VHH binders against BTB/POZ domain-containing protein At1g01640. Designs and how they scored, part 2

Target 1, 207 residues: BTB/POZ domain-containing protein At1g01640, of Arabidopsis thaliana (Mouse-ear cress) (q9lq95)
Amino acid sequence: MTEAEQKAAFLGGLVVSFKEQMHTDVLVKPGEEAPPIPTHKAVLAARSKVFRNMLDSDECKTSPEESITLPDLSHDELKSLLEFLYSGNLKAPYNQYRSLYLAADKYDISYLQDVCRNHFIASLSSRNVLDILELASIPCDTILKDAAINHIVKHMEEVVVPMKYETFVQRNPDLSVEITRAYLRETKAKAKDHGAPLNGNTRPRIW

## First folded at step 12 (VHH; from Q30 with A33S)

Design Q44
Fold by OpenDDE, fold request of step 15:
Structure Q44 (fold): chain B 207 residues (1-207), chain A 118 residues (1-118)
Amino acid sequence: as target 1 above (207 residues)
Amino acid sequence: QVQLVESGGALVQPGGSLRLSCAASGFTFSDYSMRWYRQAPGKEREWVAGISSSGSTISYEDSVKGRFTISRDDARNTVYLQMNSLKPEDTAVYYCAAKSYFGRYDYWGQGTQVTVSS
C-alpha cells in the first residue's frame, strides 16, 4: 500500500465514524420533518465557525437533544453536506449543488463553496448561465458572477434572444446592466484590437 | 412586519467619513445577504456593496473600493457601511437591501441621505 493509500485509508476512518454513528454527540436537524442526523460537535466546529458558534450557543446547549437545526436544507442535502464535512469529497447529486453552494456560504464552509463554484464554472452553458448568475448574486460571489457574465458575453445571442432572458431582466435589472456593460467593454476591446493599424512598418531592412 | 431602517446619513465635507447603519427586523437576518445601494439625483439606483449571510463574501462597486467597508452584526440584525474619503460624487440616498437565500422576498429600506459638499 502506498503512503497515499495509507493516508486515504486513515482519513477515511473519520467518514466511517460518521456512517456508523460512532460516539456521536450532537443531532443535526434538517428543515423538513425528517430524522435528525447524528454528528460530531468537533467535526462541525472544525469545519465551520458558524457551526461552532451555533454549538456554543445557549440554544443548542439547552436543547433537549443537544441539536442544531439547518432549516434551509432537506434531509438529503443535509446528509450530503455532512458527508462532505467528514470526507472532503462532494458526492452529492448535481440537483443539490445549488443548495449546498448557498449553505456553504451561509455556514462559512469555504472549501465546499469553492468546490461547488468550480463545478458551476466548469459546467456553464447558455442554458444554465442565467440561473448560475442569479445564484452567484445571492451571496455576492464575484468569482462565479464574473465567470457567468464572461460566458454570457461570449454567447450573447444564445442567451439574450430566448424569452427566458426577458424574465431574467425583470427579476434582475442590475445584473442585466452588468451584462450590458460587460458586453460593451468586450466590443470596444475587440474594436481596438482590429483598429490597431497593422503598422506594418515592415521597413524593409535594406540590408 | 418586515423593516429595514437606515441611519447615519449626514452632510459631510469632502474627505470626511460616515458610518451608515441598517437595522433589520421582522425576518431571519441570517438567511439574507445584505446590500447597500445608492441613488444620486437624476441617476439610477446603483449597487454599492454586498455581504453574504455569513459575512465571508464581500464585494464592492469599483468606485468605492478601498474607501467603503461593509460589515454585518447578526446579533444586532444590523448591516453597516463605513464610508471613508468621501467625495462629492458619493452624494446620494443610500438604501439597504436584504436578498433571500431561499427565494423569499427581497426587502428594501427607505434610504438615508448622504451629502458630500465643500
Scores: ipSAE 0.791, ipTM 0.909, lowest interface PAE 0.5, mean pLDDT 92
Fold by ESMFold2, fold request of step 15:
Structure Q44 (fold): chain B 207 residues (1-207), chain A 118 residues (1-118)
Amino acid sequence: as target 1 above (207 residues)
Amino acid sequence: QVQLVESGGALVQPGGSLRLSCAASGFTFSDYSMRWYRQAPGKEREWVAGISSSGSTISYEDSVKGRFTISRDDARNTVYLQMNSLKPEDTAVYYCAAKSYFGRYDYWGQGTQVTVSS
């Protein structure tokens, strides 16, 4: 183990205080009809300036049970997010990653967003790339967007021939323009590489 | 009901500057990602800039990087687009939009005309 790995494991052990509810001082409420989760203000405030602001609000301070609410997350998704704040390791099932990715941007938890983004990039396929591109547009995530567009351009026929692409264009005309421009740049780059002039006035062809 | 109202569009000379505003009402502004789009005559609407609900993530279309700055003022429920070094190609109707993180609806303003001409 490297010293960096040893330090990470040591700090990650703080998750026991979350799991065992040791000296918690705030309740975090999920969306609709689910139990609040006892948590530590220090961890919330250290990991998110949005949570820090929520904890400092008069509405939190005057509530009978001193709580904050994250209404967009299920109980299980909230538990996964809160545990991540302590450990830095995301062990949530993959079906939670869309919600956690969006929550990470909304609540400004950049490392959680990075972990979810890396998963989406690694999982890119012609079957999911349009969904991932649409997802990336919500937080204006150019890293994920560019990765998705690059995949589309490299697999253009496989992605644009199915009827799913027509529906995607109807919902996302701006993204379809971006895809088209990216494809044209790639096509011009390939024409330049393979269209070396044989005579002085030969121009590259773009296809 | 949600409403987005753009303002600040004008005729300017090339190289000039404008600041667009988009006033929001009918929703919790701090919970939304905000964006600017533009549509030139005869062309499709295109994305220009975006800013996350927290304000920490900001992104731009390549042709406007370094010239345009998006910002938000949650106390005034307003998103801004500062446009510097304007070029004739920036001529368009500029729209603001609110993007929901978890909801089904995105909201659009009615647009403000920016014309860059000498």
Scores: ipSAE 0.487, ipTM 0.791, lowest interface PAE 2.4, mean pLDDT 87
Fold by OpenDDE, look of step 12:
Structure Q44 (fold): chain B 207 residues (1-207), chain A 118 residues (1-118)
Amino acid sequence: as target 1 above (207 residues)
Amino acid sequence: QVQLVESGGALVQPGGSLRLSCAASGFTFSDYSMRWYRQAPGKEREWVAGISSSGSTISYEDSVKGRFTISRDDARNTVYLQMNSLKPEDTAVYYCAAKSYFGRYDYWGQGTQVTVSS
């Protein structure tokens, strides 16, 4: 076994403690009427300042069962989130990424937010880019916003021609203006590059 | 009842400073990103600054970068906009807005007038 493998196995022990509910000391409740998930205060507090504050609050201390509630997450989303906190690996299905991305920002889990963001950026398409742009606007994520806008500018016809764009503009007039401005900047930049004289006179030296 | 109430708008000289406040009530403040917008006379409303629910993510319009600072106090359900080195071009009605993370509702304040004039 390589040192890297040994280290991975060692770190995996923490994940096992979660899965096997070894010495859990807090319950995390989802927003739906679903079973709470036994968890460790120390892990929550280590991964999120927001969770730390929640755990230190009087509300958590006075509860008969030391519990915190994440009302915005389903049971499955919560499970994915918590598993990530122990493993550092996101194994959630794609349909959870929106919720996990927003939760990551809300609970100040920067690494999770980055993982989700990177996934969105890598999966940008003309079909989803407007939705991702709307999503990015919620936590004021300029990195994701810029990536989405850049994608739109490169694929402007594919994005603005469908009826979906009209609906988008009605809901997001400010973002529409940003798209227009970005497109204008791109068109101006291209015009400057094409104004460089193709010094085409490379006469083929007929050998 | 949901309310956003802006305050702190005033007449100031170029180069002056103002601090705007927006007090929120009637909703869970921690579930919203907070934003400042402004509308100058005869112009469309424009985004100025934003802060995420946790406060970890902050963004600014290019024209206000380095001069304006957005912050939030969750204990007081208040968002702030510190405006330094004010310019005549900053003259506008400034609006506070709340955007929900998981909900469908966005909330707006009534605005506060900022005038920068010699």
Scores: ipSAE 0.824, ipTM 0.925, lowest interface PAE 0.5, mean pLDDT 92
Fold by OpenDDE, fold request of step 15:
Structure Q44 (fold): chain B 207 residues (1-207), chain A 118 residues (1-118)
Amino acid sequence: as target 1 above (207 residues)
Amino acid sequence: QVQLVESGGALVQPGGSLRLSCAASGFTFSDYSMRWYRQAPGKEREWVAGISSSGSTISYEDSVKGRFTISRDDARNTVYLQMNSLKPEDTAVYYCAAKSYFGRYDYWGQGTQVTVSS
């Protein structure tokens, strides 16, 4: 067995402790009337300052069952999140990525947020880009937002012609303006490259 | 009842500083990202700054970068905007907004007037 394999196996022991509920000391409750998931305070506290604070709260300490509640996650999403905390590997199905991304931000799990973000960026398409843009807007994620906008600008016709865009505009007028401005910037840049002096009014980016 | 109440707006000289506050009530503050907007006379409302639920992600409009600082206090359900090196161009009604992580309603405050004038 290679050193890398040994290390992986060693680290995997922590995952096993979660799966087999070895010496768990806290219950994590989902938002649903679903069973809580036995977890370890030390892992939660190590992976998230928010969880640490929750665990240190009087509410948690006085609870008959030392428990914290994550109301924004389903049982399955919670399980995926917790597994990630132990393993560092996201094995969740794609349909959970939205929830996990937002949860990662909410609970200050930066690595999880980055993993989800990277996945979204890599999978951008004309079909999902508006949804991703909306998603990025929630936690004010400029990296994901910019990636989405850039994709839209490159595929403007495919994105703005479908009826879905009308619905999007109604819900997100500010983002629509940003898209328009980004498109304008791109068109001007292209025009300059082709020798036409377009008046460069650098308007500030509006979220 | 859901409320966002802005405060701290005032008349200040160019180069001056103000701290705006927005007190939230009637909803779970931790489930929302908080934002500041401003609307100058005769102009459209524009985004100024945003802070995620955990505070881990912060963003600013380019024109206010380095001068404005957004922060939040979850214990007090309050978001702040520290404005330094104020310019006449910063004159506007400043609005606080809350955006839900769960696709719920976005909430807006009534705004507070900031005037920068010599």
Scores: ipSAE 0.787, ipTM 0.909, lowest interface PAE 0.5, mean pLDDT 92
Fold by OpenDDE, fold request of step 15:
Structure Q44 (fold): chain B 207 residues (1-207), chain A 118 residues (1-118)
Amino acid sequence: as target 1 above (207 residues)
Amino acid sequence: QVQLVESGGALVQPGGSLRLSCAASGFTFSDYSMRWYRQAPGKEREWVAGISSSGSTISYEDSVKGRFTISRDDARNTVYLQMNSLKPEDTAVYYCAAKSYFGRYDYWGQGTQVTVSS
């Protein structure tokens, strides 16, 4: 066994403790009527300041089962989130990534947010880019937003021609303006490279 | 009843400072990112600043970077906008907005007037 394999096995022991419910000391409840998930306070507290604060609260301490509730996550999403906290590996299905991304921001799990973000960026397409842009706007994620806008600008015809864009514009007029401005900036930049000095009015970003 | 109430708007001289507050009620504050917008006379409403629900992500419009600071106090369900080095071009009605993380309704305040004039 290589040193890397040994290390992986060693770190995997923590995941095993979660799966086998070894010496758990807190219950984490999902938002739906589903069973709580036995977890470890130390892991939660180590991975999130928000969880730490929740655990330190009187509400948690006085709860009969010492539990915290994540009301916005389904049981499966919660399980995926918790598994990630133990393993550092995102094994969740893609349909949970939106929820996990938002939860990561809400509970200040920066690494999870980054992992989800990177996945979204890597998987950007004309089919999903508007949805991702909407998603990015929620936590004011400028990195993801900019990536999405850049993708749209590069693929304007594919994104703005379908009827889905009309629906998008109705819901997100500010983002649509931002897309237009970004496209204009790009077109001007290209024109300058071809020798025509166009006066660039830098208009502020609209979220 | 859901409410966002802005306060702190005033007349100030160029170079002055002002702190805006937005008090939220009637919804779970921690489930929302908070934002400031402004609308100058004869102009469209524009985004100024945003802060995520946890406060871990903060963003600003380019024109206010280095001058404005957005912050939130979850214990008080309040978001703030500290505005320093104010300029006449900062004159606008400033609006507080709450964006839902989980598909709920977004909320807007009524706005507070900020005037920067000598």
Scores: ipSAE 0.784, ipTM 0.908, lowest interface PAE 0.5, mean pLDDT 92

Design Q44
Fold by ESMFold2, look of step 12:
Structure Q44 (fold): chain B 207 residues (1-207), chain A 118 residues (1-118)
Amino acid sequence: as target 1 above (207 residues)
Amino acid sequence: QVQLVESGGALVQPGGSLRLSCAASGFTFSDYSMRWYRQAPGKEREWVAGISSSGSTISYEDSVKGRFTISRDDARNTVYLQMNSLKPEDTAVYYCAAKSYFGRYDYWGQGTQVTVSS
């Protein structure tokens, strides 16, 4: 184990304070009817400038129970997000990754977004790539967007023939233009790489 | 109730600069990624620049990289596009748009005209 891995395991062990609710000082509320989750202001503020600003707001400070609300997350998604802030390990079912990816950008938690992005890149297939491209466009994530477009270009026929592509185009005409232009650039690059036939060349001279 | 209002479009000389503003109202601005599009007469609308809701992710169409800068001011509910080194091909109506993260509506402005010519 590297020294960096040892340090990460040590720091991640602070998640016990979250799980056992040791000396928590703020309540975080999900977007659904569910119990608030006791959390530590220091962890929230250290991991996200957006959370720090929410904690410093008049609404939080005047609340009798000192709480903040993350209205876009379910209770289980919120718990996954909060645990990640302590441990740096995302232990969530994959059906939460879309919401966590979007929340990571909204709340400026760049490492959570990186973890979710890497999952989406690793899971790219011709079946899901249009959904992933739409997802990447929301936070303007060019890393995920480029990965999705490159996959589409490499698998153009199987992506554009199904009816799913027609609904995608109606919903996203601008992205459809980007796909077509990327395909044309790739086609032109391949044409240049083929070159002209070697007509009239003699054998190399080696002396 | 929701409104996006672009302003700052003008006639400028090639090589000049403009700053576009887009003031938002009627929704929680900090929950949306913001972007600029443009459309020249007879051409399709094209994406120009985008900025995520937190401001941490910024991206540009290749032809404007290094010349245009998108920014946002959440206290004023405003997104900006600073356009430098303007060229005649930048002539277009510029639109701002707000992109929903969690399935609410996407919103569009009505546009502001930018014209680059002597």
Scores: ipSAE 0.440, ipTM 0.776, lowest interface PAE 2.7, mean pLDDT 87
Fold by ESMFold2, fold request of step 15:
Structure Q44 (fold): chain B 207 residues (1-207), chain A 118 residues (1-118)
Amino acid sequence: as target 1 above (207 residues)
Amino acid sequence: QVQLVESGGALVQPGGSLRLSCAASGFTFSDYSMRWYRQAPGKEREWVAGISSSGSTISYEDSVKGRFTISRDDARNTVYLQMNSLKPEDTAVYYCAAKSYFGRYDYWGQGTQVTVSS
């Protein structure tokens, strides 16, 4: 085992204090009727500037049990997020990744966002790419957005022929313009990089 | 009653600067990513800049990168667009928009006119 692996295992042991609720000092409430999750202020504040500010607010300090609320997460999603803050390893089912990706941006947990983003990039397909592009637009994530648009322009027929694309355009006219412009740039770049000559005896198509 | 109100649009010479403001009310401002769009006469509305709810993720359309700066002040429920080195091509109505992370509704302002000409 490398020295880096030994250090990671040592630090990862802090997750026991979360799982066994050892000496917790704050309650984190999900957005549903479910028990609050006992947590440690030091871990929350160390991993998120947003959580640090929430913990320092009079709203938290004046509450009877010193609590903060993450209203957009279910109990299970919240537990996955909190465990990640201790261990650095995301042990969540993939159907939580959308919520965790959005929460990671909202609460400024950049490594969680990176883990979720890498999953979405690896899972890109013609079936899901429009949903992923819409998702990336919410936090203005240009890395995920560019990956999604690149996939779309390389698989245009599969993506734009189905009726799902029409629904996407109705929701996202600005993104549809970006897709079209990206496809045009890609087509022009391929022609220039390939070195294909323009045929001087060929008239352009005119409608 | 959700409201986004842009202000700060003006006539300015090329190379000049303007600061646009967008005051928000009627929703929890810190839960939204904020954007600026623009629409020139005879053109479609286009995205200009965006800032995530925490302020940590910021992105710009290529033609404004390095000249425009988006920022937010959650204490004042306001998003800003600082526009420097303005060009005639920047002439447009500028719109503020809010996109929710977990909700389904986006909000738009009424726009403010920016005109860059000699």
Scores: ipSAE 0.439, ipTM 0.765, lowest interface PAE 2.6, mean pLDDT 87
Fold by ESMFold2, look of step 13:
Structure Q44 (fold): chain B 207 residues (1-207), chain A 118 residues (1-118)
Amino acid sequence: as target 1 above (207 residues)
Amino acid sequence: QVQLVESGGALVQPGGSLRLSCAASGFTFSDYSMRWYRQAPGKEREWVAGISSSGSTISYEDSVKGRFTISRDDARNTVYLQMNSLKPEDTAVYYCAAKSYFGRYDYWGQGTQVTVSS
């Protein structure tokens, strides 16, 4: 086992304190009526400047149970997010990744966002790329946006011919402009490569 | 009532500077990513700059990168766009927008005119 793997295993063991509710000092409430999840302030504050600020707020400090509410997450999504804060490993079903990606940006948990982003990049297809591009625009995530646009440009006909693209353009005229500009840049870059002089002897092109 | 109110648009010389402000009310400002768009006469509205709800992620359209700076002040519910080294090509109506992370509705301001000419 490498030193990095040994350290990860050691730190991952702290998730027991979450799962067993050992010495918790704050309640985290989901957006639905479900039991609050006992958690540790130190973990929340260490992993997120946003959570630290929420914990320091008068609302949290004056509440009868010292609680914070994450209204946009279901109980299961909240549980997945909180477990990630302890373990650094995301063990969530893929249908939670959209919510966790958005929550990661909203609560400034950059590593969780990276994990979700890498999943979305790996899953890019002509069927989902427009949805992923819309998703990336919400947190202004240029890494995911550029990956999605690059996929669209490489599969342009497959993506833009279906009616789904018309609906996308109606909802997202600004993104449709970005796609067009990216396609033009790619076309110019490929034309420059084909127009570059060959090393040594060259013959005129025949049209 | 939700409102986004842009201000600070003016006529300015090429090479000049201008600071736009967008005051927000009627929603939880800290839950939204904020952005600036612009629309030049006869053209489509285009994205200019964005800032995440936490303020930690900032991005710019290529033509304004290095000249424009977006920032937010959550205590004042205000997003700013500092525009330096202005060019005639920057002439447009500038719009403030708030994009929700989990909701279905985004909010838009009415726009403020920026004109860069001699």
Scores: ipSAE 0.485, ipTM 0.788, lowest interface PAE 2.3, mean pLDDT 88

